# VHH binders against q2ydc9: the designs that were tried, part 2

Target 1, 344 residues: q2ydc9
Amino acid sequence: MASESAGPAELGFVEAAPSWRLRSEQFPSKVGGRPAWLSAAGLPGPPELACPLCGRPMAFLLQVYAPLPGRADAFHRCLFLFCCRTPPCCCGLRVFRNQLPRQNDFYSYEPPSEDPPSETGESVYLHLKSGAHLCRVCGCSGPKRCSRCHKAHYCSKEHQSLDWRLGHKQACAQTDNLDNIVPDHNFLFPEFEIVIETEDEIMPEVVERDDESEIIGTMGEAHEEELESMAKHESKEDRIFRKFKTKISLEPEQILRYGRGIAPLWISGENTPKEKDIPDCPCGAKRLFEFQVMPQLLNYLKADRLGRSVDWGVLAIFTCAESCKLGIGYTEEFVWKQDITDAA
Short names: E, the ipSAE of ESMFold2; O, the ipSAE of OpenDDE; V2, 0.75 times the mean of E and O plus 0.25 times the DockQ between their complexes.

## First folded at step 1 (VHH)

Design g3 (framework vhh_7n9e_1; at its last look DockQ between E and O 0.44; V2 from the best seeds 0.44)
Fold by ESMFold2, look of step 3:
Structure g3 (fold): chain B 344 residues (1-344), chain A 125 residues (1-125)
Amino acid sequence: as target 1 above (344 residues)
Amino acid sequence: DVQLVESGGGLVQAGGSLRLSCAASGFTFSNYAMYWGRQAPGKGREWVSGISSGGGSTAYASSVKGRFTISRDNAKNTLYLQMNNLKPEDTALYYCAKDSGYERGFGPTYAMDYWGQGTQVTVSS
């Protein structure tokens, strides 16, 4: 169960980064682009990455690198969030966890280099170390192959048709270097690194205002917010929204709040989960809150404010308290979408 | 091969002080953050304190903040822990640890990669 006393949050912010920092061997936390998969084996297949509401392929939204210190089997640990961006749906979500020991078949035992690699080009990487091929459009597992060239791979007929229409029809006949000529399909979100600051670093030591000597020292004046609340007979919903704004006030551009076991910061009192709405992990453990995606991220996704697009108040991610390993590959976790009122 | 050798432990009365040392070899000491951890009898290992590679940033567990001071001497490849106002609950085997070199990620980022055999600290009531 999440509580406000679990500890301080870590805050995520977007920053531009060179492409090499966002490759899998750098273990990035990132928004948009193609997933930087952790394990190159056991990727979610096309059925697992179809929108649970409309069935169409989902887009990668973000990943967070969140190792568990002291857990040998989770020395590396990533969470991958996918969303449907296809109108009119734009609502479906899925989240997956993957973890690796430090000694593994994919990455060096030593930490990533702080220096750029010899090759820092902007080419798209569609062939994993395991031999798996990725969809040219979305970067997810691409088991379907173009029957003409036998070199382009796709997760679905939908993405094959899209790539065909937007340039592969011509390129299929002309070149064997298809990974160097991937067009903009207008499917991927813009790509950014997520950088981390702790909430304690940006907040004063006395972060919780206690009713004590300061109130007594105001000589009978009620606190200004208390006077406004009485005058307006503030509703519970108004208090929740003001708490949200107050809590984020020092760093209003945060796009993510992280803390295993902390209480989520909800934008309103509606559409929040009860304990029974958060399924236990199949291993039997409870799921606990791990991080939330803030509405501020929408400003970086180029969402159409006049039409239908992805939208949310908060996305809250809940993961197995044991961080267990189910099966060989990626483990699906739970995401709760708190909606806001749209003018649609 | 990485080696970390702790020393300076012993038996001390409550309210007393000890200074632990950790001699490091087999790696470039000044390139890595370093940590102290401890393990009390019958309990798991807990993080105590950490210091950045250059020594400019330090952090402490809430149970020791204000009483313990971590420091390092990169010229001597040595990590220190000054422990003041010791309490019986500080009784533990104290380990120094080398950071894995991974500083990216959400959650606690101290990844204690390698640790020594430890030095015993016993605080009598």
Scores: ipSAE 0.393, ipTM 0.731, lowest interface PAE 1.6, mean pLDDT 80
Fold by OpenDDE, look of step 3:
Structure g3 (fold): chain B 344 residues (1-344), chain A 125 residues (1-125)
Amino acid sequence: as target 1 above (344 residues)
Amino acid sequence: DVQLVESGGGLVQAGGSLRLSCAASGFTFSNYAMYWGRQAPGKGREWVSGISSGGGSTAYASSVKGRFTISRDNAKNTLYLQMNNLKPEDTALYYCAKDSGYERGFGPTYAMDYWGQGTQVTVSS
């Protein structure tokens, strides 16, 4: 029984940020672009990043940096969410977890500087520090290489063909400049930083209107709303939607709600997962709710431009309660998609 | 080795003011959030205030909000706590603390890995 005590959720908002802030070394929470991979080893391969429904390469949607205090093995911890952008499917979702101790082979023991690096060059990294090659199109593992130049790498034949059509054919003979000029393949989502705020801090500045009326705290309004809902014979669905609306209205631009082990905020009573619908982790532990992606993110993704686009009411992410380390690689977690039921 | 050395404590009358300082060494001070805590006699340690690595964000316990101000000088590797309108209830050993990790990311914050020896603040009625 997940204790209904809606612990304080952390809210995510999207902001424009310089590219250097969204690099792996900065441990970003971000939307769109290429994944800022945590571990340079054990990246998901093309099969793992293929849509489970249509089999096509998935697009990176967002990553959440969420360390676990007190866990030495999860000093660094990041969740990577991918979605299918291929019409007519656009329904595939996958999420992967990776974690590292503070002392690791990839990053300094010390936190990164918040100052811009001296080298502000917008260089697209086409390889990891480990020497692993990344796909020019999506930034994921690229085990395939161009047969001509042998420098361009790809996750799939599809992305290879896409890049070939969009400029690699012309650039392939000029191999020295391949790393500096990556065309826009119209595959990546717009890139943003996810800025974190606590839900409690968002208490609207009660404009102290001078009237001494002791604003008995928001507990009374919730009770009055419940009483009003009871008086109005509000359906369970209406109540759920009202709750959703009320929470969103406080911070309408929120794109993410984070709270490990708290109850998700659902948009409707329909298509909500039961405990049995959430698969256990392969380690034997249960998966718990960690965060959800709000429908507001769709507005920033400009998904409408692409016809049958990615759509959701809520994406709820469930992760291993033990945050287990299954091997050296990225561990797949679970995503529940709640669709918006067209209110008939 | 990480070192935190608090100073500025003493005896003060109720309603008085003190300014505490914490000199930090042995780590890149500017890269870490810093905190003040206190321990009253017979009580456990309690969080008092926190400040982000860059100093752009501050937080306070409800008991000290509006009276205490946390600040930092990264060039001097020094953390400060300005305490105004002191009350007898503020009597405690005040500690400077270093954040254990990264200020970034979702999840619980205010993880501390190092504490100073503390400076005694005594507020007389």
Scores: ipSAE 0.474, ipTM 0.784, lowest interface PAE 0.5, mean pLDDT 87
Fold by ESMFold2-Fast, scan of step 1:
Structure g3 (fold): chain B 344 residues (1-344), chain A 125 residues (1-125)
Amino acid sequence: as target 1 above (344 residues)
Amino acid sequence: DVQLVESGGGLVQAGGSLRLSCAASGFTFSNYAMYWGRQAPGKGREWVSGISSGGGSTAYASSVKGRFTISRDNAKNTLYLQMNNLKPEDTALYYCAKDSGYERGFGPTYAMDYWGQGTQVTVSS
C-alpha cells in the first residue's frame, strides 16, 4: 500500500514579465503571446491547430510547464492550450502535451541562466534550431511561404493576408530584419508569466470529497439534527457552487488550479464530463485530470463579454495517465469546457 | 565534483528521534533546493522531503508529514532532517540529494540529479 493522498492543488497567478523570461529556454508557464514551444521538432501542423468547429486558426491561450519527477522521459514536460478567437464561433479548444528527457537535441543538460540576456529590445523568433518555420502572426507551425520573398512563413492564407495588409508588403523586400519587424496583428492574447503557489500555503488545508462539494470534518461538531436540516435544504447544485465560491474567495486572482490526478473543482453539477466523455489516450491508457483554467483568466485576456468572444466557467484539461512518449512530437490531449452560464 | 555526505543514522526504538545531517561540497549550496530520499531493501528510492534554496519553502511525503522536519544551514553547507515519532516502517537507507537546478514548474518538482552514499536508519519495534 503505497497510498499517499494527492496533495493540495497548486494555484497559478499572472504577473508581468520581461519577454526573455518567457522564451522556451526558460521553460515558462505563461498566458498569451506566441507559444514557447518545448520540442523544436514535431510541432502540431495547421490542421491540428485549426478550430475543430469552424476550421480557422486558433490563438494560443496558455502553457503549463509540469515535469514528472522520477520519469526520465518527462524531465521537461509542457501542456499547450489553444482556443478559437473567430466570431461567431469562439468555441473551439485543443490542448497538446510535449515532453523531453534531460539529455535532448534542444536544451542544455544544465539549467538556463536566470540573468537577463544582453539584448536591448524585444525580438520575435520565427525560426527554430530544428529548421522549423513559425507563422509571423501566431508563432505556430508555418509551412506556407511568401511567394515573393520566400522568407516569411504562415500557418494559413488568412494569416498571410492579415500580415500582408499590416506590414509585410513593405517588409517583403527587407529580409534582413524580417524576424524583428512584426506588427501587432490584434490576434494574440496579452502575455503574462504564470507564477505558482501551493493551495495549503495560501489557504487552510481542506480535505475534499471526490463527489459533492462538501468539506469533510468541519461539520462533525454540529448537532445531528442541525446537520440533517442543512442536508435536507441544501441541493447538490448549491453544495457544488458553495464549494467553488469558497475556494475562489480565498484567492480571487487564481487563473489556474493544478493537481494531476485530483478531482476538478466545478462551478455547477451541470455539464460535467462522464467517464465516457473523456476519450482514452491513443496509447491505450485512460486520461486523468491535470489542471483547470479559472474564469478569472478572462479578465486578463481583454475578452469582451458583451459581444461574441472567448468565454468559459472552467476549462478542465485531462492527460494520458501514463504520460506516454511516442516520439518527440506533440500529443493531443483532452479539454472539457463548463460554461459560467451553467452555474446557479 | 559534487559530493554529499550523510550522517546521523543509527538504531532507535519506535517512538524515538534521530537527526540526520548532509554535508555538501563541490557546488554553491545556497543556490539549490535539497532533498531527503530513502530506500528500503528491494524497493526503489522514495522521496521523503524537500527544501527550497533559501529555506523558505518545505515539502513532505504524506507518510512523514508532521513527524519529520527538514532544515538547512547555508553558512555551513549542511542539510538536516529531524525525525520524530519514528516507526518501524521508517527503516531505510536515507540519502540527501541535490536538485537538478530546474526550479520551475507545476507538480512535484523534486528532480534530483546527485545522490549521496546514504546513512542507515533502523527503527526497532
Scores: ipSAE 0.392, ipTM 0.715, lowest interface PAE 1.6, mean pLDDT 80
ESMFold2, look of step 2: ipSAE 0.349; ipTM 0.717
ESMFold2 (binder alone), look of step 2: mean pLDDT 82; pTM 0.831
OpenDDE, look of step 2: ipSAE 0.410; ipTM 0.743
ESMFold2 (binder alone), look of step 3: mean pLDDT 82; pTM 0.831

Design g4 (framework vhh_8fcz_2; at its last look DockQ between E and O 0.23; V2 from the best seeds 0.00; counts 0 for: unsure alone 63.5 < 65)
Fold by ESMFold2-Fast, scan of step 1:
Structure g4 (fold): chain B 344 residues (1-344), chain A 124 residues (1-124)
Amino acid sequence: as target 1 above (344 residues)
Amino acid sequence: QVQLVESGGGLVQPGGSLRLSCAASGFTFSSYAMNWVRQPPGKGLEWVSGISGSGGSTTYADSVEGRFTIIRDNDKKMVYLQMTSLKTEDTAVYYCATGPYSKGFGDTHEYDYEGQGTQVTVSS
């Protein structure tokens, strides 16, 4: 008996989708908006969602729905990536993993309906079935409550102040519609579904070779294409960047590459992580590569026009090799940022 | 409700070829990975092959790698299993199965299948 491994890369592309398709019960992979949380309980708290560098609330960047074959405890499995949008910083990143068995307290055992539900409205859901309240601005855990209306919840003073200024001051007098009337705070990234396609070339340059003695003969009778291929004195840096450009040129709109346990595709040979740079999981297991975010995603994000925008060459996400289950809560994993202009 | 109807089974001699078909309905076909699983006489279910929703990623059990090819046609809502170099050990009822909960990266490990399957018998 064998099951599939994540050997070949899968590519992620952004696509507009109706709001109902991006709800938690549809198990979406998506960019932007508010997180479509998997477990309704055990959400990361405000300290866990604060930027590790500046302490400000982070913005939800994307989530990837990635179950593991053969694992009953990872029948549903999702990775949630957050980034700092505060202009003085814009460097903090955190990623969380959550997983559930098929039989659980939150979702039907049966697959979700492919038909639109009767309520297809774009109402914001700020109260989970677990009883957890979500921040009115960001959709993350909101333990702070408005002292006046006792209906609005927030992750931080910053988001409470932002919401007050942009709408809650007026809405506080009309508490009946609070969950249905949420202003645009210009904090969330634009929302898109991530559509999956496999990479056409599942391995680097599949080369048909009759035998190894013929390699020398072929080299001796180089054609135009073979002469271009004979640039063998290319530097390691040039080779890495050329490989990167070649892979993105095949599908320029790819915003994500997924392949649990495969090698990451780096934009340069500089500032790649060493084994010592990747912390072990608290369970004791090593971490392995799972997916990476491509620079193409930046073209779909509305940067803060009044300050420094978020930026990266590649974001590489590493997860527990055992995908350990420590309960129903969200487990922090590891993200490595490789910048285009690494001049350290 | 998800409906999967297998066909194309039959009696074939060792070394022969056979093409199985699965017609799908009741769900957005292109959003789900599809699998072939088999049950040999008197044994449990054995996973054979899988194909992603887009059709670009395929995987195979070691016992069938290089002999079987899984293909899908999303416009027709069909998945196929092209079987070559058949062995007596390939004798089984073959079921097609959908992965639950659409659009995931990687594989889903639980199968949803319906129907009676299609019998493949490899014998001289």
Scores: ipSAE 0.336, ipTM 0.698, lowest interface PAE 1.6, mean pLDDT 78
Fold by ESMFold2, look of step 2:
Structure g4 (fold): chain B 344 residues (1-344), chain A 124 residues (1-124)
Amino acid sequence: as target 1 above (344 residues)
Amino acid sequence: QVQLVESGGGLVQPGGSLRLSCAASGFTFSSYAMNWVRQPPGKGLEWVSGISGSGGSTTYADSVEGRFTIIRDNDKKMVYLQMTSLKTEDTAVYYCATGPYSKGFGDTHEYDYEGQGTQVTVSS
């Protein structure tokens, strides 16, 4: 590893938001629903969005709007995380990066409007300006077309069958405006905006051993001796988990921690990546940590179905240190899943 | 031509008040969030306050919250900073600037347009 970044983490929290704030032209960070794609061209296709473990279509989990300061080719920059939510798998993950200059073919050079648009047209748009069609179920690239109506598009036979059973069979010939009539397929996660707060604004009261002695003179030394005495039989793993709980304690609702190049906050000392476990970008650059998804997000996903569902301790996203542009469209990045350790 | 012109600076004693003004022209003013930033003597730029394009949201640095108020008038293309309870550490050149294009993770407050500045000096 080269060097640790010194900057504070930015914390993400879910909030309910009206649909207009979550459209692509608003450049949202969001959980659930359908992806708000950045570039309308070069979307990942169905093979790239199939679960790497079971091959079934993945669900959009979240996207993070994360422009890079000083990079003209990344004036807009977004990361898209997908997960398998289909039992018994529920384990596969993929993440993609896309970026655009300020002058581009898709969005205004001017900042997005802060005024709500008209409420007259709250509908799902499944046809991008590039001519790409989106799957009615998942909002991902949908090259398959219903052969009967020629209007509905799907990423896969599985999603075509699902939509057929849930209403398209009856609706197929009855309306040309199928995008206004899309049933709940129980496939998408609930939709939220991700709002941002900087951690140092929230109270940086966590003090390590040596820092306490500097602040409190010799009283910090006595305090740490008592803590060490109480923990002298505690395992190293229990200490790491306790540090995790302490670090998040002032903002326990955080679902995301962002900091390009900072150290991840692990839930345990086990199931963490070594440098060799993080592949280099195909461009040759190393990948660096960018953000992590916290276990608190699971509370918002309705993941507590009976039986196997999505779960994690943390998800850590690593991206190309150069934020490069290889080829056209979306670039796959790397996600590490740290599973929950049984130790409390 | 794009212009941001600050005015209203001057010399004031500690505890005093000033109102800064910024006149904007040459761009779609209501599309841009606006900020006040300052440069204290011998230091870099320091963000002071921001206001959304519509004027519906305001934010303040901790050091000025409760003492400073940011206001905009989109019809007149003006932004103001009402400063009260001034302290000697508020001495700086104050600039108005357009805000970031959009909110995102890792935002460093990149500005599209900046004014020429107005001097505020808080001294006995």
Scores: ipSAE 0.476, ipTM 0.753, lowest interface PAE 1.0, mean pLDDT 82
Fold by OpenDDE, look of step 2:
Structure g4 (fold): chain B 344 residues (1-344), chain A 124 residues (1-124)
Amino acid sequence: as target 1 above (344 residues)
Amino acid sequence: QVQLVESGGGLVQPGGSLRLSCAASGFTFSSYAMNWVRQPPGKGLEWVSGISGSGGSTTYADSVEGRFTIIRDNDKKMVYLQMTSLKTEDTAVYYCATGPYSKGFGDTHEYDYEGQGTQVTVSS
């Protein structure tokens, strides 16, 4: 097993971006809004996107565009993370992987233009090229439709009811403009682009203290430093937290750390997964760490406004080591949630 | 059509230095990662180095790490490979190659090469 020298982690930062940059054809890494689905076929359905704890529709949290080298079938590859926003639960998490070859039915073989499209219309695309309909509220698969206009689609009765209360009732009779104005349902997270930077390995300047100075320091002060060092029996927990703080302090606005197969940066020694806690992929392969979501993202999500809101120390995402293609659709991967232990 | 034109190759002694250049045209240059690959005599194509579309990330094969430096100029649509401490094993035809769309995480070494290459010979 060649110890792939775990290269430096790549860091993700959030930036404001125009909506066109966050569309599927731009292959974005992004936070919030609606998912920019990769494949227009085989989307996860309402059951797959329901919270495993409370059964309510989950909200799109972020997606990471992460192609794999040497994998023709994963020229395009994206991971989609969802979370429950329904109080009092707010604990459900699911992650899905999708990948496409360079030559596919949905996108050009060539990369997209970096120029803004001529059509400045902030139109919410609620239809996929495959003909699949998306929920007006969450942008996920919407197999349900309004019984009146038959143009509005929904993932659930809950989102249908929400949209109805927030404006669809009035707009339903005016069917020509339904696609142009989608109300803010207060369900989506704020939308940002994730910008990627390489983590600078600040090699600790080994201050080669060449100080050969024979400080014949008197016996008394050595005892206090030894007592302080002995008193600083930094618990394993303290060391872990210190490491976490040190890494974050270098780039305090980082919201994501990416490194396939590297060790996660944990905030605590508590509630860290063991190998046995990470389920194998259904294909038989092990799952490996791919990326983690940092607690800093919570600041951008404005989650504090709602009492029991989404909260985590670290979200660690584990994906199939083989990046297998299980069927035609989106493959569910594994997410580990590490909570911030209230230092009692 | 993607066009890549390599230059800067030549004959050098072991321990010497060369700077390769690649001029790119026919695509949105900044949107692609760029790579250098090489083909030693009688061997297959091997990846040497890569640089992200923005130039913010660089990667190297273990065999050239610490000796080679890849840089790009997006305004000029150029990619360069500074080679130092050259070894006889570095003898190859060097090609510039486009990588995948460079907006993602992870190091992708998938590449298409279209150029004629430039010969680098390291010999005493």
Scores: ipSAE 0.205, ipTM 0.591, lowest interface PAE 1.1, mean pLDDT 85
ESMFold2 (binder alone), look of step 2: mean pLDDT 79; pTM 0.814
ESMFold2, look of step 3: ipSAE 0.407; ipTM 0.702
ESMFold2 (binder alone), look of step 3: mean pLDDT 79; pTM 0.819
OpenDDE, look of step 3: ipSAE 0.090; ipTM 0.505

Design g5 (framework vhh_rezetamig_d1)
Fold by ESMFold2-Fast, scan of step 1:
Structure g5 (fold): chain B 344 residues (1-344), chain A 126 residues (1-126)
Amino acid sequence: as target 1 above (344 residues)
Amino acid sequence: QLQLQESGPGLVKPSETLSLTCTVSGGSISSSNYYWGWIRQPPGKGLEWIGHIYHSGSTYYNPSLENRVTISVDTSKNQFSLKLSSVTAADTAVYYCARHTYFSEGFGKTDAFDIRGQGTLVTVSS
């Protein structure tokens, strides 16, 4: 963008949704589960979805459906974020962009129906229209086939071994009777729909008074000296965190902020990317900010399974400024992780 | 896994100060994304939020208790503590220490606490 975006950010919130709403044909933005792939061709392969540090398969974290108005080649456009959840690593991150024109080989020209389809069952889509097979555990590309039954596919030996122990050993012997049984492997994050709302503009004085009133009203006279000491010794880091808190306090349940080309909202002044830290797109274009994942998402990831070792302050996603189409499939973009500052 | 454990006397005399400590294990209390707090459940009643504290020392108290309650944090020991002064029989409850994410649905809500200790019964009697 030639200048900073003047529009307000769009905020993402999680909601429970029936499984049919999170299928690829509905073009969802969603957290967890298996990826609802956009293009059925050109999927990232197992090496592209392996953690660069530990080599184990990464878990799907979320996807954002983000078409570009006025771009015929980006009528459908989606960003897919993956993270390593294997202790002690848990720091690998990768993000992929895929886009399609309105006329394509996979989807109807007409918008998707908001009414439930005829088939609302719990069928896991393990085969794509392109003929690509998906991993029975994670739903990513699964080129490795079970040598006995020739029906189960996997991205890795790790997922094949996991599935074997949890039931496939018996199911493999009886595959004509048990073909559709997929156990819970305890690998996927909990699944939610992401609903997008525009951030409302409110008077800065009203926002500041409400935030300050909430703090002051609960402190009482006993803490007056502490409050004054804190205000006098406020650092630049404390000021940045206060700005972050103020923006979050307007809608505390926001799990993402979307605004292509706007400035990211940082939790601290430390570990922010410099231009040299953000690689250019292979097409030659610069990358620009597109969206960020807020720490609030961690609450939803930990609710069902206490002890997940993934953590972040902010994840900032940067994409090709030209949203180029290189090749037929999924293009890797850039993600920056800003960790929480303990001192601020 | 992150664990919280309450400790302190199970019996307090009327008019004295109730004092409890929470020890945090498996994670640091010095995190900018989390508040650490106290909630209680009197016998036969629902959960009541008492207050919470940020690692910097900033505190937020239930208005009905604010004149009697003090929460403090000791980041070097990975602990935070509750002092409730001038106790009466109405303060008899199971007391829980809990973690509250700064970015969840707001202060004063007991369902906003994602991790809790096992709870400790404190009885106010002579």
Scores: ipSAE 0.000, ipTM 0.134, lowest interface PAE 20.7, mean pLDDT 77

Design g6 (framework vhh_podentamig1)
Fold by ESMFold2-Fast, scan of step 1:
Structure g6 (fold): chain B 344 residues (1-344), chain A 122 residues (1-122)
Amino acid sequence: as target 1 above (344 residues)
Amino acid sequence: EVQLVESGGGLVQPGRSLTLSCAASGFTFSSYAYGWYRQAPGKQRELVAAISSGSTLYADSVKGRFTISRDNAKNSIYLQMNSLRPEDTALYYCATQSYRTGFGNPDLYDYWGQGTQVTVSS
């Protein structure tokens, strides 16, 4: 269980939010749009954010703000998940962890204001306090600069070409305020806040089971002889799926389950990771489960716009058990994709 | 209340074509995956074809003969059946799922239609 006590899972739900609530200074958990980066320095570069299979820039999927209460070096801590949206592929996944102490170079020691700031407009911020420039399309590190205007930045030639075709050619020639003229590139996922609630508070009467335990489908109130008969006819696969379905059915809008060090909730017994499938952190520590993305998220992503779209049963994120930190950079963690086979 | 209504079934001669339609109501059509299943007398339900976003899946017995498609504007999916054979005779069901995975597993589908009969005989 690492350094955290065993607790109930926390469930994530999507909600519409004003743009100012989703800025880095508010330490958001969010889906889609551009990343709300934590550290303004040490961002993953274009090579780290290219799909390992097709080489195309990956799209930001979500981030989870997940501090570790006992750790001074992880007072602020956030996980960033990226996925490939290119229709021939749509398979690449990467996840990064960043953490900061309370006293740092980027944020106030005091908590952020709950009141709206004086500037609440929908301006796109493409320049960080570190001096880093962000890609005009995706909001990731943008080291490539438009050779004509020197004001637009890009992660890749692909995003530069996309932006050029969709309006930058005209804007580059004609505007004094380039930062306020960003077209919809149809590359980003729709943007939502992730709101966290504890599963125990939502479902206090749920009878929990593991894959090795005896299962009571009616929470112990049904006729015992019928329950025994039903249990005898269930395979392990049926039990795993019934557990998954039960947990989802009580809160069908959950897009995420968070529980550092708990057991993941699998959709089936197939394509689950073995210990050997989960690489150790480069620091030498083992990785442990941190959170998982539920299939329900796919309903919010408008993924059918691409022809072939992103798809998963469950995405399980594993992080360094020691939550190691060297400097202010972003550390790559491990993501496992579980799909159920489509064989009849 | 979610409802799936199949139509277009009937009696046809071998080698002929038939198009099945499934009309969906009560939910966000484009966010769900859809499958066509069939059940012959005395057999279990089996997947015929599935569609999720832009991806399609077909049973080996129907590949090259059947085509699944969707019309998001009409909240409908279709199964175009060409070169029909007597062994295609079955009750055909439209089904939908929010999981968008495991299309060959009937337990992963949230809602099912009542079915439409297809009979292929002389």
Scores: ipSAE 0.000, ipTM 0.248, lowest interface PAE 15.4, mean pLDDT 78

